# VH-VL binders against o60147, part 222

Target 1, 175 residues: o60147
Amino acid sequence: MLEKNKYLYIFRHIQTNQVLLSQGNVLKKTALFQLPYPLQKPVAPNGMRPAKLRKDHWVPLLKVEFPNESMFQSVFMQLLNYRKYRSVQPLTSDLLKLPIPVRRRKIMRQEVPNTIADLADILNKEKFPENSVRLQLSDKSDSEYADWPPSVQIDSEEIKLSRGFREKTTVDEAR
Short names: E, the ipSAE of ESMFold2; O, the ipSAE of OpenDDE; V2, 0.75 times the mean of E and O plus 0.25 times the DockQ between their complexes.

## First folded at step 9 (VH-VL)

Design za8 (framework fv_gimsilumab)
Fold by ESMFold2-Fast, scan of step 9:
Structure za8 (fold): chain C 175 residues (1-175), chain A 121 residues (1-121), chain B 107 residues (1-107)
Amino acid sequence: as target 1 above (175 residues)
Amino acid sequence: EVQLVESGGGLVQPGGSLRLSCAASGFTFSDYWMHWLRQVPGKGPVWVSRINSDGSSTTYADSVRGRFTISRDNANNTLFLQMNSLRADDTALYFCARESYYEGTGWFDYWGQGTPVTVSS
Amino acid sequence: EIVLTQSPVTLSVSPGERVTLSCRASQSVSSNLAWYQQKLGQGPRLLIYGASTRATDIPARFSGSGSETEFTLTISSLQSEDFAVYYCQQYNDWPLTFGQGTKLEIK
C-alpha cells in the first residue's frame, strides 16, 4: 500500500547553493526547470536546455512531513509561488552594478536562506495544529534563518533518501 | 484556450526588412519561453530564434544571427521578430510557438498558423 | 548538427490499420525526442514528447517508443482525421532539428 504526497523534500546544490523542491525523496530531472540560472558555466546555445541532473551534486537541505496530502499540496504550491515571485522582482541598484556572473552567484547564494524563510512564512500564515508538521534539517543551524510557528516540530534525525537518488550520473546526465 | 496568431509577413526585396508579430491569448504569456520557427512548404520546420519569459535571454540560429532580433512585450502579450538584411533563402512560413515548461526544453506545445514571408527581387 | 531521417517518406493506408513511423538520429538524442502532426494549412500539433509521453488531449491510439538513435510513432487504429504529415524533433543538442516528415495518405 502506497501513500502519496505527504512529504516535501528540499535539495541544495553543493557548489552554487541553488535549491530544488521535490514531492518525494527521488529528485526528478524535471525539477531543474525550477532553476532561474542554469548550472552550465558559459552562456551557450546548449545552455537553453535545463542543466544535466548530477545527483551526486545535490544533497538534502530539509524534509517536511505533513499530516495529510491537502496540507502538503497547499504548502508546496505556495512555495513554488514564492519562488516565482522572487524571480520576477526588480533587481536592486546594488545588484545591477555588479557584472552578470557576480550578480548571479550572489543571488544563488541566497536561495537557501530565502527558501527556508519562505517555508516558515507560509507555515506561520497557515494555522496548522500544534506539533503537526515535522521538519528535519541536514544542518540544524539552517533553522536560524526563520522563526517557526508552534505547528512545527524540528527533528535532528538523518534524512533518508531512496537508493535511486544516491546513484551517480545516468546516461542522460553523462551526455 | 491557447491561441497564437502571427502577422506582418509579406513580399519584400532582398536586403529589405519586415517585422513579424505574434499575438498570444488564453495563457499567462509572461510565464513562457517563446520561439520563432520557419517552414518551406513541403519541408520540415527549421528553428529560428528563442526568448525567455522576461526577455533577458535570446538565442538565434546561425543563419539569422546578426540579422534577426527577437523581442517581446509582456504587457500586451505580443512576441516580435525584426528581420533585417533579408535574403531569398529566408522565404518561408514563419510560426511562433510556445515552449513547454514542464519537461525538457525545446519541444513546442502550441504553434500559430504561420505568416508567409517571400523575399524576391 | 543532429540530422533526423524519417521513414517511410510516404505511406498509403486505410482507416482502421495500425501504422508505425520511424525516426533515426545521426547521433544519440537519449529520449529527448518529440513528435508532431501537421495538417494542410495548419501549424504543427504536439503529439509526443520525451520519446514516449503523450501530450495533453492526444488520443490513446498514438504512442511513441525508442531511445538513443531509433524511435517510432505508432497509431494503433488509424482514424480519418489522422491523415497528415508527421515530424520528429530532437531537443538533445543545439540547434533544435526536425526530420523531413512522413506523409500519411488515404489508400
Scores: ipSAE 0.000, ipTM 0.466, lowest interface PAE 12.5, mean pLDDT 79

Design za9 (framework fv_gimsilumab)
Fold by OpenDDE, second read of step 10:
Structure za9 (fold): chain C 175 residues (1-175), chain A 121 residues (1-121), chain B 107 residues (1-107)
Amino acid sequence: as target 1 above (175 residues)
Amino acid sequence: EVQLVESGGGLVQPGGSLRLSCAASGFTFSDYWMHWLRQVPGKGPVWVSRINSDGSSTTYADSVRGRFTISRDNANNTLFLQMNSLRADDTALYFCARESYYEGTGWFDYWGQGTPVTVSS
Amino acid sequence: EIVLTQSPVTLSVSPGERVTLSCRASQSVDSNLAWYQQKLGQGPRLLIYGASTRATDIPARFSGSGSETEFTLTISSLQSEDFAVYYCQQYNNWPLTFGQGTKLEIK
């Protein structure tokens, strides 16, 4: 059994590129609470919450293994803070010139790189021991979105999780 | 210092209504999801309702759905609970609580002292 | 809903003693468990979240452990101000649920 309390899984939506944080390798319905409700004020649009969790719509973005649960919790909470901060920031003048649907799409497209950058920034500030944090990406090129501290060891092997779920099985690979 | 102060509790007959208020201070109220919980003396707290930061999303326990309405006034840092069609089993001490770290965490880092609600004929 | 069962219901202890409180979940809640302290006439106070992380300004004598279905709150050396009721709460599944509480009273 995996030590769930020291693992961070991040998923992205296949259509909107919204991101969800998960302590487990299986998305929970409660994870949707991380996303803003669709009726939120347009002054700070940062995605919308789907009505239902469709696990098949969420693909793994990255997996992080921390030395312990305490470190995980710290980073997890900070990621939520970063997301919240970003969601309430005033929109740029360029974005305000765009129609609302276009604006929302543009913002959502940045969630993946922003989340990766946030993670790197948080880890840089935490100053964990060298090579104590293991990062596995679904796409290794995504690591280029940020500068990583010495505490982070990036795996050469890409993450192998099924959509919204745990490690891929032979059946999953056939899909 | 974070403070939550409930008010509006009292004695009401079955079928009656009450409106509870929670005055928040010491933090940016509009950034946090807020909750109402209730507690019968000698028992554990029971979750009643949740509201997101801007009030666009509300959730209710099955026992109060259709009767209770949670709302908030961010301009005045106040949380509300409109309670209609009150029943005897609604009798409890009602707390407002702040959900930790803005949204979606699921635990409460600050609670008020509670306001008592008694429903009796 | 997930049912949390705390034990014992009441515990009589003396200052300076080590205290261990138990919280059992009807199903796995991973590490999504919080502990609260409630003194008479007051609202609950957050002690632990994530099963083992102390909240801000919580004394080091309080510690949490456990995962899945078995959780423990430990007070290494009971102080006079620690006599209260302690509750566990899960936030792994909706709706959120609390235990029935453990009362610490003076022996």
Scores: ipSAE 0.006, ipTM 0.575, lowest interface PAE 11.6, mean pLDDT 87
Fold by ESMFold2-Fast, scan of step 9:
Structure za9 (fold): chain C 175 residues (1-175), chain A 121 residues (1-121), chain B 107 residues (1-107)
Amino acid sequence: as target 1 above (175 residues)
Amino acid sequence: EVQLVESGGGLVQPGGSLRLSCAASGFTFSDYWMHWLRQVPGKGPVWVSRINSDGSSTTYADSVRGRFTISRDNANNTLFLQMNSLRADDTALYFCARESYYEGTGWFDYWGQGTPVTVSS
Amino acid sequence: EIVLTQSPVTLSVSPGERVTLSCRASQSVDSNLAWYQQKLGQGPRLLIYGASTRATDIPARFSGSGSETEFTLTISSLQSEDFAVYYCQQYNNWPLTFGQGTKLEIK
């Protein structure tokens, strides 16, 4: 036995519905470079630092369990690259007709369904063993944004969120 | 100006150990994933090891797993590769490289000049 | 692992010529392909990523194209400083892999 299970956490912003990917259950400020609005290009500029991360504004969307490092890294890299391609694509004429604040809200609201669809597309293209990838969602209805391949098993248990007066980042053990 | 400078290479006998260092400057080292790669003259680079921005996650090529350890010192902008149980097929020029885009995407925007490691009797 | 095969292995050319280098992947890597230039005694220098996007400060004479399994690096008018070895690299699947290289040398 050479490999241990690996986890990919996907977080969503509670107000904007924007999505961030993480290799662990804790979001790092460098993850903000994944967001298209601070970045016009796929690569972040040298020496620049991201805006401060408000961890209480992000909650888990999806947790993906992989049986080995190779599968995890392949999916994680492809998912990041899908997001970068999307961020540099020309806007449709319909979106360009909208005022900037309205346009931005519409684009951000699509990040959750787009990320789930991208994940499913990657998993469908990869020929992983049956039931080798496990998905745990915060909201089971989000699984309906895509058709999943035989390699994927959706966990019946949802990720639980803890709340005080203000919503908090949910801490979940990855191992 | 981004710079990566490797050091610590040398001649060692099979079964020996070496510790490589990579001194980084010109960027916020703690924001980037870092890699070690190696290259035999006349051949393409081969990936060896990867470490995330805070050092909490490390990955190794199958050929070096259990023998090599990647680590970093963010306070001093330095990346390390501890190499144990060295074999003749570990002989190569070793490069440190910075992975582009802070969360890692798999291409390298900057590389060092390399430090030679020769394992022979 | 994905195998990248570059052709030709060696190309003898004169300054001012248009040069085309090829990289073929054993399976699809989408557009997740980078090109590097390596001169003797130096580390590789990133030229292209995403198959066709030029890296910062790379001259306009360098361009990349292709997708899936077939990729091309073109140098529109070869300069004396362009004589080097060129490598392609895929970052679609783990582990990361590189081609064997194409050497550009003076005719």
Scores: ipSAE 0.423, ipTM 0.766, lowest interface PAE 2.9, mean pLDDT 83

## First folded at step 11 (VH-VL)

Design jb1 (framework fv_dargistotug; at its last look DockQ between E and O 0.44; V2 from the best seeds 0.00; counts 0 for: pae E 5.0 > 2)
Fold by OpenDDE, look of step 11:
Structure jb1 (fold): chain C 175 residues (1-175), chain A 120 residues (1-120), chain B 106 residues (1-106)
Amino acid sequence: as target 1 above (175 residues)
Amino acid sequence: QVQLVQSGSELKKPGASVKVSCKASGYTFTSYGMNWVRQAPGQGLEWMGWINTYTGEPTYAQGFTGRFVFSLDTSVSTAYLQISSLKAEDTAVYYCARGTYYLLTGFDSWGQGTLVTVSS
Amino acid sequence: DIQLTQSPSFLSASVGDRVTITCRASQDISSYLAWYQQKPGKAPKLLIYDASTLESGVPSRFSGSGSGTEFTLTISSLQPEDFATYYCQQDYEYPTFGGGTKVEIK
């Protein structure tokens, strides 16, 4: 069986570019609770937290394999903390000058690069053994959002994960 | 060591209110959600809902809306369950349990439970 | 809500027996299933999470298997301290528990 405890999956929303973290390769419906701002009436992308998880709206961003569960847990929790920290920071004067919808979109657009940068920062601080962390990206160009420490080995192959869930099958590729 | 310590047993009359506390220690309180689970005498476990300890946002399971209120005092790492307008059918042991829906860990820590007895 | 059906509800066994408990989900929950042990007057104790991962400190005689809609908890050799009620729980959606399986002495 797959040692899921060592794997971090990061998904992005295809419209809003919001980010969800997952220990499993299948998104839980409750993963949406990672998003701090619930919707009152509207549906995504107008809100920050969709009322329902639409798996087909979430695509894999990256997959990280850690040497063990302890390392995974440490990094995972730190990522969540980084996100929380950003979410509660006062908005800059420049952002406050923007209409609310534009502001929200701008903030959400930064989630992907911020998450990648956060991951790299966390890994840099953790000082894991060289090449002990394996990183697979859906888009290799996303690796450019950060300087990666020697502990990270970036795979040459892109991740083969279907939207919102398990590895792509032949059927999935045909869709 | 992670510990969840709940308040003592309660005996209430129908129509009264009760507030159960769950004090957490041994970990960062705001890093994990707090769940509430009910168990009627001789019955199974029933998830009541959870509260986001960071944001304070409560989520209630179906059947536990209205009379049930989750709250926090983060300054003392304590979660609370308040039940108003108590009914006889509310007689049960109530557990707080640590867990997030982000990880695969289940509810890894539980309070010792609080028996609430509602009797005329 | 996702319904979990455990079978059997009651199981009589002897020390040393191999015990198997099944949990069936009303829909595909991947591997997002946990198993708990509860003794009378005590809080539940987490045994297995992610369908097959043993919680720290839990004896190796406990094991979990399954994915999707069918899951199994196995006690390879029942010990005296294992007589208890066991619950499965899913957290793919809002958490729900199975009805429980009481393992009692034959």
Scores: ipSAE 0.443, ipTM 0.823, lowest interface PAE 1.4, mean pLDDT 89
Fold by ESMFold2, look of step 11:
Structure jb1 (fold): chain C 175 residues (1-175), chain A 120 residues (1-120), chain B 106 residues (1-106)
Amino acid sequence: as target 1 above (175 residues)
Amino acid sequence: QVQLVQSGSELKKPGASVKVSCKASGYTFTSYGMNWVRQAPGQGLEWMGWINTYTGEPTYAQGFTGRFVFSLDTSVSTAYLQISSLKAEDTAVYYCARGTYYLLTGFDSWGQGTLVTVSS
Amino acid sequence: DIQLTQSPSFLSASVGDRVTITCRASQDISSYLAWYQQKPGKAPKLLIYDASTLESGVPSRFSGSGSGTEFTLTISSLQPEDFATYYCQQDYEYPTFGGGTKVEIK
C-alpha cells in the first residue's frame, strides 16, 4: 500500500506575527489552542489567544511536503514542543523592564524567525533522505533565518496568497 | 498497530464513582490528544471533551463540567475518565478515541468502549 | 456550536443499490468532516476523513464529497455487511456529530 504525502502549513498573523501550525491550507478554529491565554496581571505574557479565528488575519508563511504522515506528525509535535519549551523559559531583565504590550510585541516578533529556525533544527537532526522534504515559502528571504539540511529542497516558486489574489479585468479583456 | 484498550464494564449505584481507563499502544502517546465520547443506549455519539496528552490540560464539552474528570498517566500511556456522583442518566458506553490534536483526521482509533450501568 | 444535520435518519435499501447520505453543517467547516460506520455493539469505524479521503482498508464502494456546508457519503453498491448506522463528524471546531443514519437492508 503506498504512503500518503502529508503537508505542514504554517501561518503568521498579519499584525502580531504569531504563528500557527496546520495540516490543512485552511485553519481550524482549534489551531488557536497553540496560543497561550492572555494574563490579566502585568507579567510577561506567553501570547494572546483570540476568541475568534479571523481567517483574513492569517496568511501563509510556509508549506512543507513530507513523504508520509509519520514524518509529518513527528515534526509537527516537535515544533509544538520547541515553542512550549521556549515559552516557559525565564525572561531577561531587559524584557521585564518593558511595559507588557511592548514586551509582548518584541517576543512575538521573534515567532516567525524562531519557528523557521526550529523547523530547520528538527530537519537537520532527522535522517531524512536527500531532497525528500519540499519547502515552499511565501517570502523566500525567510529561508535566511536558518541553514537547511540536504534533505530539504527549497522550492523556487513562492506560495500564491489565497486571500491576496484578485483576477484583474482590463478594457482589452472586456472587449 | 495502534490500539486503545479500555477497562471492563461497570455496574454502579447512584452516587458512586467510576474510573475508566484507556491504555494506548503502537504510537507516541503524547503526540495525539485523547478524546472521550459517550453513547447512551440507543442514542448517537456525543463528544465529552479531550485531554492534551503533552500538557495534561483537559477541555470539557458543555454539559460535562463538574462531575467528569479527565486525567493521564503518561508513564504507562494511559488516559482516565472519572465520573463522580453517578446518576442513572450516566448509563452509557464510554469510548476513548485518538485524534483532533491539530490534525485533520477524525478519530482514527477508538477503544472498544466501556459500558457503565447506573441502577439501584 | 456547529450543528450537523444528517438526512435521512433512516434508510431501507436493497443489496446493490446506490445509497447517498447527506450531512449539512450550520456554518462553513471547509473540508473538516469525517464519516463513521458503527455496527451494533461495536466502536465507530472511521471511513472517510477530510470530507473525501478514504481511510486505509475501507472498501472503494464508499466515497465522500462536499465542502463548506454540504457533504455526502455514497455507497455505490450496497452490500449485506453495510447494515450499520453512519455518523458524520466535524472537527473544524470542538467536535460535534450528526444524529446518525441507520441503514437497513430490505
Scores: ipSAE 0.203, ipTM 0.688, lowest interface PAE 5.0, mean pLDDT 83
ESMFold2 (binder alone), look of step 11: mean pLDDT 93; pTM 0.951

Design jb10 (framework fv_dargistotug; at its last look DockQ between E and O 0.48; V2 from the best seeds 0.00; counts 0 for: pae E 8.5 > 2)
Fold by OpenDDE, look of step 11:
Structure jb10 (fold): chain C 175 residues (1-175), chain A 120 residues (1-120), chain B 106 residues (1-106)
Amino acid sequence: as target 1 above (175 residues)
Amino acid sequence: QVQLVQSGSELKKPGASVKVSCKASGYTFTSYAMNWVRQAPGQGLEWMGWINTYTGEPTYAQGFTGRFVFSLDTSVSTAYLQISSLKAEDTAVYYCARGTYYLLTGFDSWGQGTLVTVSS
Amino acid sequence: DIQLTQSPSFLSASVGDRVTITCRASQDISSYLAWYQQKPGKAPKLLIYDASTLESGVPSRFSGSGSGTEFTLTISSLQPEDFATYYCQQDYEYPTFGGGTKVEIK
């Protein structure tokens, strides 16, 4: 019997730096529901929930392999909760002094480092077995956004994932 | 063990309202989305929509807007489906089904279904 | 909405037979397809998710394959308890189900 999916893919928007979590290596349209602010007339640069998923606007950030589905599910939900928590927090006085477009951009710029930091924090708290979690980054330098627990093994190889699309496999190459 | 237990069968007249409950147990209620699926007698399965159990935000499929309302009582790990202004064509078995947030996986747990019969 | 077309709608088979059910999507849904079994008067039961991953507790005689727009559910050796209606379901977008395939005894 096969275990449930134990892979977490994280994508970032190339313009807004918004972050989407994915259980698969291909983004679903429903992944957009992760974005807290719906926009009736979606314009991606506005940093809100677009009406349509443009896969070509999303690039891989990292891939995480968990030992099992339970661990994946726990971390996945916690990541969503962390993001939600931040989204509903009152804005600081400094942010409120900024024009709305500038404010939005500043907030969105923090999504990538915040997500990475959140992941590390969650994993630190979970106390998974040593080297039981495999982390692969599209940019190795992104690993510097957090201190990783011993449970995390960072791959030396960067993710080779097409923009918004699946990881190239031998099967895909044969197509 | 994950369990979804729904309320009993309902017999209603056209124009009436019905509220179906789905009580969850054996898992963290707010960690999984709750879906509603309709099945008319002798027909196939039809996804009605889902509700985010963490935020309470409902999403309705096309054709299930207006008269259909998803709601929650997280204190008792229960999801509700309310149908107003019932019509004969609403006669069906209604299922609640657990899914991961944002519909990342199939529905791995189902309620036993609630038959709603609308008849004059 | 994404339409799923199952074939055949009805299938007569005997115990021990190899059964194959096809599900075709109106567009590319990658591997985001699930298969369910439903018996009369019962809720659907998840068999396969992500096109080919067997749900826990499901017998190994069930298998799923395919990607993109064409998917297949296979029962390697049909058992008496396998006579039921089978549905495919996509979750690439808002979930939609196939029309179902009723597997009945020959």
Scores: ipSAE 0.365, ipTM 0.806, lowest interface PAE 1.9, mean pLDDT 88
Fold by ESMFold2, look of step 11:
Structure jb10 (fold): chain C 175 residues (1-175), chain A 120 residues (1-120), chain B 106 residues (1-106)
Amino acid sequence: as target 1 above (175 residues)
Amino acid sequence: QVQLVQSGSELKKPGASVKVSCKASGYTFTSYAMNWVRQAPGQGLEWMGWINTYTGEPTYAQGFTGRFVFSLDTSVSTAYLQISSLKAEDTAVYYCARGTYYLLTGFDSWGQGTLVTVSS
Amino acid sequence: DIQLTQSPSFLSASVGDRVTITCRASQDISSYLAWYQQKPGKAPKLLIYDASTLESGVPSRFSGSGSGTEFTLTISSLQPEDFATYYCQQDYEYPTFGGGTKVEIK
């Protein structure tokens, strides 16, 4: 049944390259909570959390199909925890030398490669059956950020939808 | 078998504190968020917030950011709700419920509820 | 806050009736809506999530439909054990619940 959660959907922000994880093909407004924010400001003064979810600013990065819902939930939680632990790490000396706006943008720009590497690391540690995890990317070259275990089958077909993961028919998108 | 077992009913005076426990079993405790839901007598359900059971980070709904504290003891798979400076309007049944705001499964397991009565 | 408005607030019905309960959201919540059943003195029980997906162990006489701002819960043939209060709940953002619909006999 497609209605059970066994799919991970990952979105990328078109301007900042920040990443949001989703259990559904439509982002929840609370997905922004995955990004760090200051206690007293709803914006991300450290460059991390937008004030509101602009659905037109988030595009597909990748989709993962897991063998079952339990495995999806485990991987999803681990990805969130990798992100949380990274957010509390001391900044490197090279980053601290940069002006704050440049530093912030550089940190956000690493979200895509970091998330892809984290996913691969988790999948390498987990013992899934060979070819049981299907990975589909919007840009196939992004698979080069990591070495994938034998359990992962990388789909040769890229995600071609310009927004979201939902297929819908419109006048301009009809075939 | 997923189970959430809450501590028993409490009768308290205004100004006191109470700590409600919710012990989980039958699943990996740190893989699911723990929610707290309040139901005042004759009223509907009100989400109070949730806690990330892996990191311990709480999130509180508006109106619950002061006297209400969520916490965990992961060694015994238990979540806690502490209410300080109790008021008469805190009289309600308090539920714990398993789920995450990231999953499409809703709150699929609930504790039996803990009645907290605040009266002079 | 996303407000959920349930209608009706109260409903009298007989065993065997088809019952429909509606839930309207103050903004588009896609399919991020769940339905719960609560009997007196008991915790709520999840019936439906993602607008239309039946939770395991829930009788097939329950069904859900809708998307966006309007949602329905339908009981195709009301049984004696179905007399309860029903709540909708969105999880598009911080969860909120509808006000409930109490289904009573006769």
Scores: ipSAE 0.021, ipTM 0.615, lowest interface PAE 8.5, mean pLDDT 83
ESMFold2 (binder alone), look of step 11: mean pLDDT 93; pTM 0.949

